VH-VL binders against Leucyl/phenylalanyl-tRNA--protein transferase (aat). Designs and how they scored, part 47

Target 1, 210 residues: Leucyl/phenylalanyl-tRNA--protein transferase (aat), of Deinococcus radiodurans (q9rtp4)
Amino acid sequence: MLAHMPAARTFLQHPDPLTREIAEGYAGGSFLMDNGDGLRWYGVPGRALVPLTEDAGLHVARRMRRELKHFRPSVDLAFDEVIAGCRGHLPGSPERDGEWISDELVEIYQHLHTTGLAHSFEVWQGDELAGGVLGLALGGAFIAESKFHRLTNGSKAALIHLAEHLDRQGFALLDAQIQNPHLATLGVYEVTDKEYRRLLRRALALDVEL
Short names: E, the ipSAE of ESMFold2; O, the ipSAE of OpenDDE; V2, 0.75 times the mean of E and O plus 0.25 times the DockQ between their complexes.

## First folded at step 21 (VH-VL; framework fv_gevokizumab)

Design AA8 (from Z3 with light chain K93R; at its last read DockQ between E and O 0.85; V2 from the best seeds 0.86)
Fold by OpenDDE, look of step 21:
Structure AA8 (fold): chain C 210 residues (1-210), chain A 124 residues (1-124), chain B 107 residues (1-107)
Amino acid sequence: as target 1 above (210 residues)
Amino acid sequence: QVQLQESGPGLVKPSQTLSLTCSFSGFSLSTEGVGVGWIRQPSGKGLEWLAYIYWDDEKSYNPSLKSRLTISKDTSKNQVSLKITSVTAADTAVYFCARDLEYDFRGWPDFDYWGQGTLVTVSS
Amino acid sequence: DIQMTQSTSSLSASVGDRVTITCRASQGISNYLSWYQQKPGKAVKLLIYKASKLQSGVPSRFSGSGSGTDYTLTISSLQQEDFATYFCQQYYRWPYTFGQGTKLEIK
């Protein structure tokens, strides 16, 4: 399950221009998506962060805690399926407008996966992929780009397992970008862009393994 | 097709508890990502969100009204209930319920299906 | 919180007219903007999401445009059933907020 995650400088100075460009953008506090006008870099005045532990504010209901035991986590075992799920194209997953993940962006993610910047975090029930999170790991920061479910609570379980896993691995930041009312119930909180950038700089300095 | 319908008392006296029910069809609150929210609109004023409840029974309340609000669901009946305690004239409004979908980190339309609303008047 | 402003509270038009309704956010909202239609005694309908995406089942005469802070709902040729109140909502930053609405009335 463990994968070596070099320091952010490895990607910021990567010989591959695309990897370097994307790493620079994310290291700068931006994220990439197609919001109808092609691929563009975006930011938010308030950045949604997922607490890595319950002590830090992660809210996991007792029932959900019990259910988590039935989800087996993994890293990078079903990357393409996770992307497909996030786009609503995975059989058994709900249809959804996941077009912010454009075909072009899919290609970028797949490329970044080969260079080690993009990752999937999966949860399984038995041999069935139940849900997952697509994201980028840059230093001690994990930017959660998207999530999906096929089984009930698959995405929620994936996110919670991811947070706990990141904490164990020494990560400092789990970024969910935009707050919503359900994320808030999980303990996701907002920081200003200025504070986010401060936290991000600190996280980027960490050399950890996913 | 997705449908929602609000029901309420029409008239409530001050200090009493207002009970509202949202009955829906075409979807289930057992489905991950699905939520139901309540929104109200006083006459001549803008919309104000009140509360959300989701498939996992997680709830969100408007902070300004949290102490007076209780939202609950009966998944088997496809119903969501909202209680507002200690009502005043300020609680007179049309109350809507609507479906909320939360699938991703980067925003979905908040309410894609609404009811027609039910008027509640608080008066002596 | 992000304030949503619909400067026009009411607008009169005739069937067949091209109608535009504007919505302004107090800050950039990156196209995270929805338009709704409200009629008395009818369910509120989502018309447009992500600033320009037409909701399924909505007539093609409805369209959305804009970027940054300024957004527009356009009805290319107004129909009798289109007289209603239209309001915008941002979902770029929680808490989500609504415009005050624009009532489209028959001239």
Scores: ipSAE 0.896, ipTM 0.929, lowest interface PAE 0.5, mean pLDDT 94
Fold by ESMFold2, last read:
Structure AA8 (fold): chain C 210 residues (1-210), chain A 124 residues (1-124), chain B 107 residues (1-107)
Amino acid sequence: as target 1 above (210 residues)
Amino acid sequence: QVQLQESGPGLVKPSQTLSLTCSFSGFSLSTEGVGVGWIRQPSGKGLEWLAYIYWDDEKSYNPSLKSRLTISKDTSKNQVSLKITSVTAADTAVYFCARDLEYDFRGWPDFDYWGQGTLVTVSS
Amino acid sequence: DIQMTQSTSSLSASVGDRVTITCRASQGISNYLSWYQQKPGKAVKLLIYKASKLQSGVPSRFSGSGSGTDYTLTISSLQQEDFATYFCQQYYRWPYTFGQGTKLEIK
């Protein structure tokens, strides 16, 4: 099975044991969270997926399409700031519940960034970090762990720009884990856990880069 | 201090349009992630969500009622409105509005602040 | 949809009693569970979220516990103002769903 997942193989066979263990958990369809009782692996019965294009169902209102032009995307330019934003620690953002990203999980994300599994996707207005997405890139799957904004529409713009970037790069899967009614307005949809694992396996076989 | 308050007609005749207003303070619908939802509770029955509206004017409607519902906002007045067309006795309920915050992928309680509700009776 | 069941629709108790209200999900919800308090003519109050976390401004006599499919709300020493209807809501899978409520009445 590893022979059929060449890009994901980098992490599933990584010399660093922590990177290997985390990659294996995500490749199996689980995700990490600290819900107040320690760091644990979780799954959901309905996995939330973001369509990568408007043709596939991503909803981008005409006004939002115009707004997107004023948000400049980047990859891995502000990883520490993105993780701080996802914890609610950046000035200009609302008070939010970032408690599931415990200090232990921060250290894990920072470590995974050094080994190339964890990434930040940023959007900027001028020199201001407007918002971003923290996630893992594993083959052709991007697991979007958390998002934040500092400026209005920064989080929404980051997610839409990310979907379009992933499509251009040949990714097959953008995983948001848990559905909510605002994500549903963007065309985010749920699949069963069984279907998610099937889609994930196919995405893991792709040889693409963020 | 976050507060929400519903207002409505009290009584409405069958086949008419029910119009409800949610007035709120202590937060703004101009802030990313902020939404307001409508929920109703018929006497002695469970809670039923109706619609959400968010800061970006995106809307979500309960599919079982979607053709009859219209939600809208006036951000400058701190108000959200709900219209329900072609009402029947089945629409008699207490109607609530509530705040929904959607900042992340991993979960915030659906509604953190609610209004006190307004009774609407469809009769006569 | 995930069904939420509160097996007791009405519960009688006296001031000072310890009261436990239960909520069961049709499948695991990983502590994505809220408890609400409803009194006639009053704003509904969020008491507890993530199964066990107390909302700001809620008295410490309220607590939540549970995991998987089984969750409880506990009032350690019932006060006069605590007579109300209590309902749970899961927010792990859309659409989010409510229990039917448990009415806590004076004995």
Scores: ipSAE 0.826, ipTM 0.901, lowest interface PAE 0.7, mean pLDDT 91
ESMFold2, look of step 21: ipSAE 0.815; ipTM 0.895
ESMFold2 (binder alone), look of step 21: mean pLDDT 87; pTM 0.863
ESMFold2, fold request of step 22: ipSAE 0.788, 0.791, 0.812; ipTM 0.882, 0.886, 0.895
ESMFold2 (binder alone), fold request of step 22: mean pLDDT 87, 87, 87; pTM 0.861, 0.862, 0.850
OpenDDE, fold request of step 22: ipSAE 0.891, 0.892, 0.892; ipTM 0.930, 0.933, 0.933
ESMFold2, last read: ipSAE 0.816, 0.757; ipTM 0.890, 0.865
ESMFold2 (binder alone), last read: mean pLDDT 88, 87, 87; pTM 0.862, 0.863, 0.845
OpenDDE, last read: ipSAE 0.889, 0.892, 0.892; ipTM 0.930, 0.934, 0.932

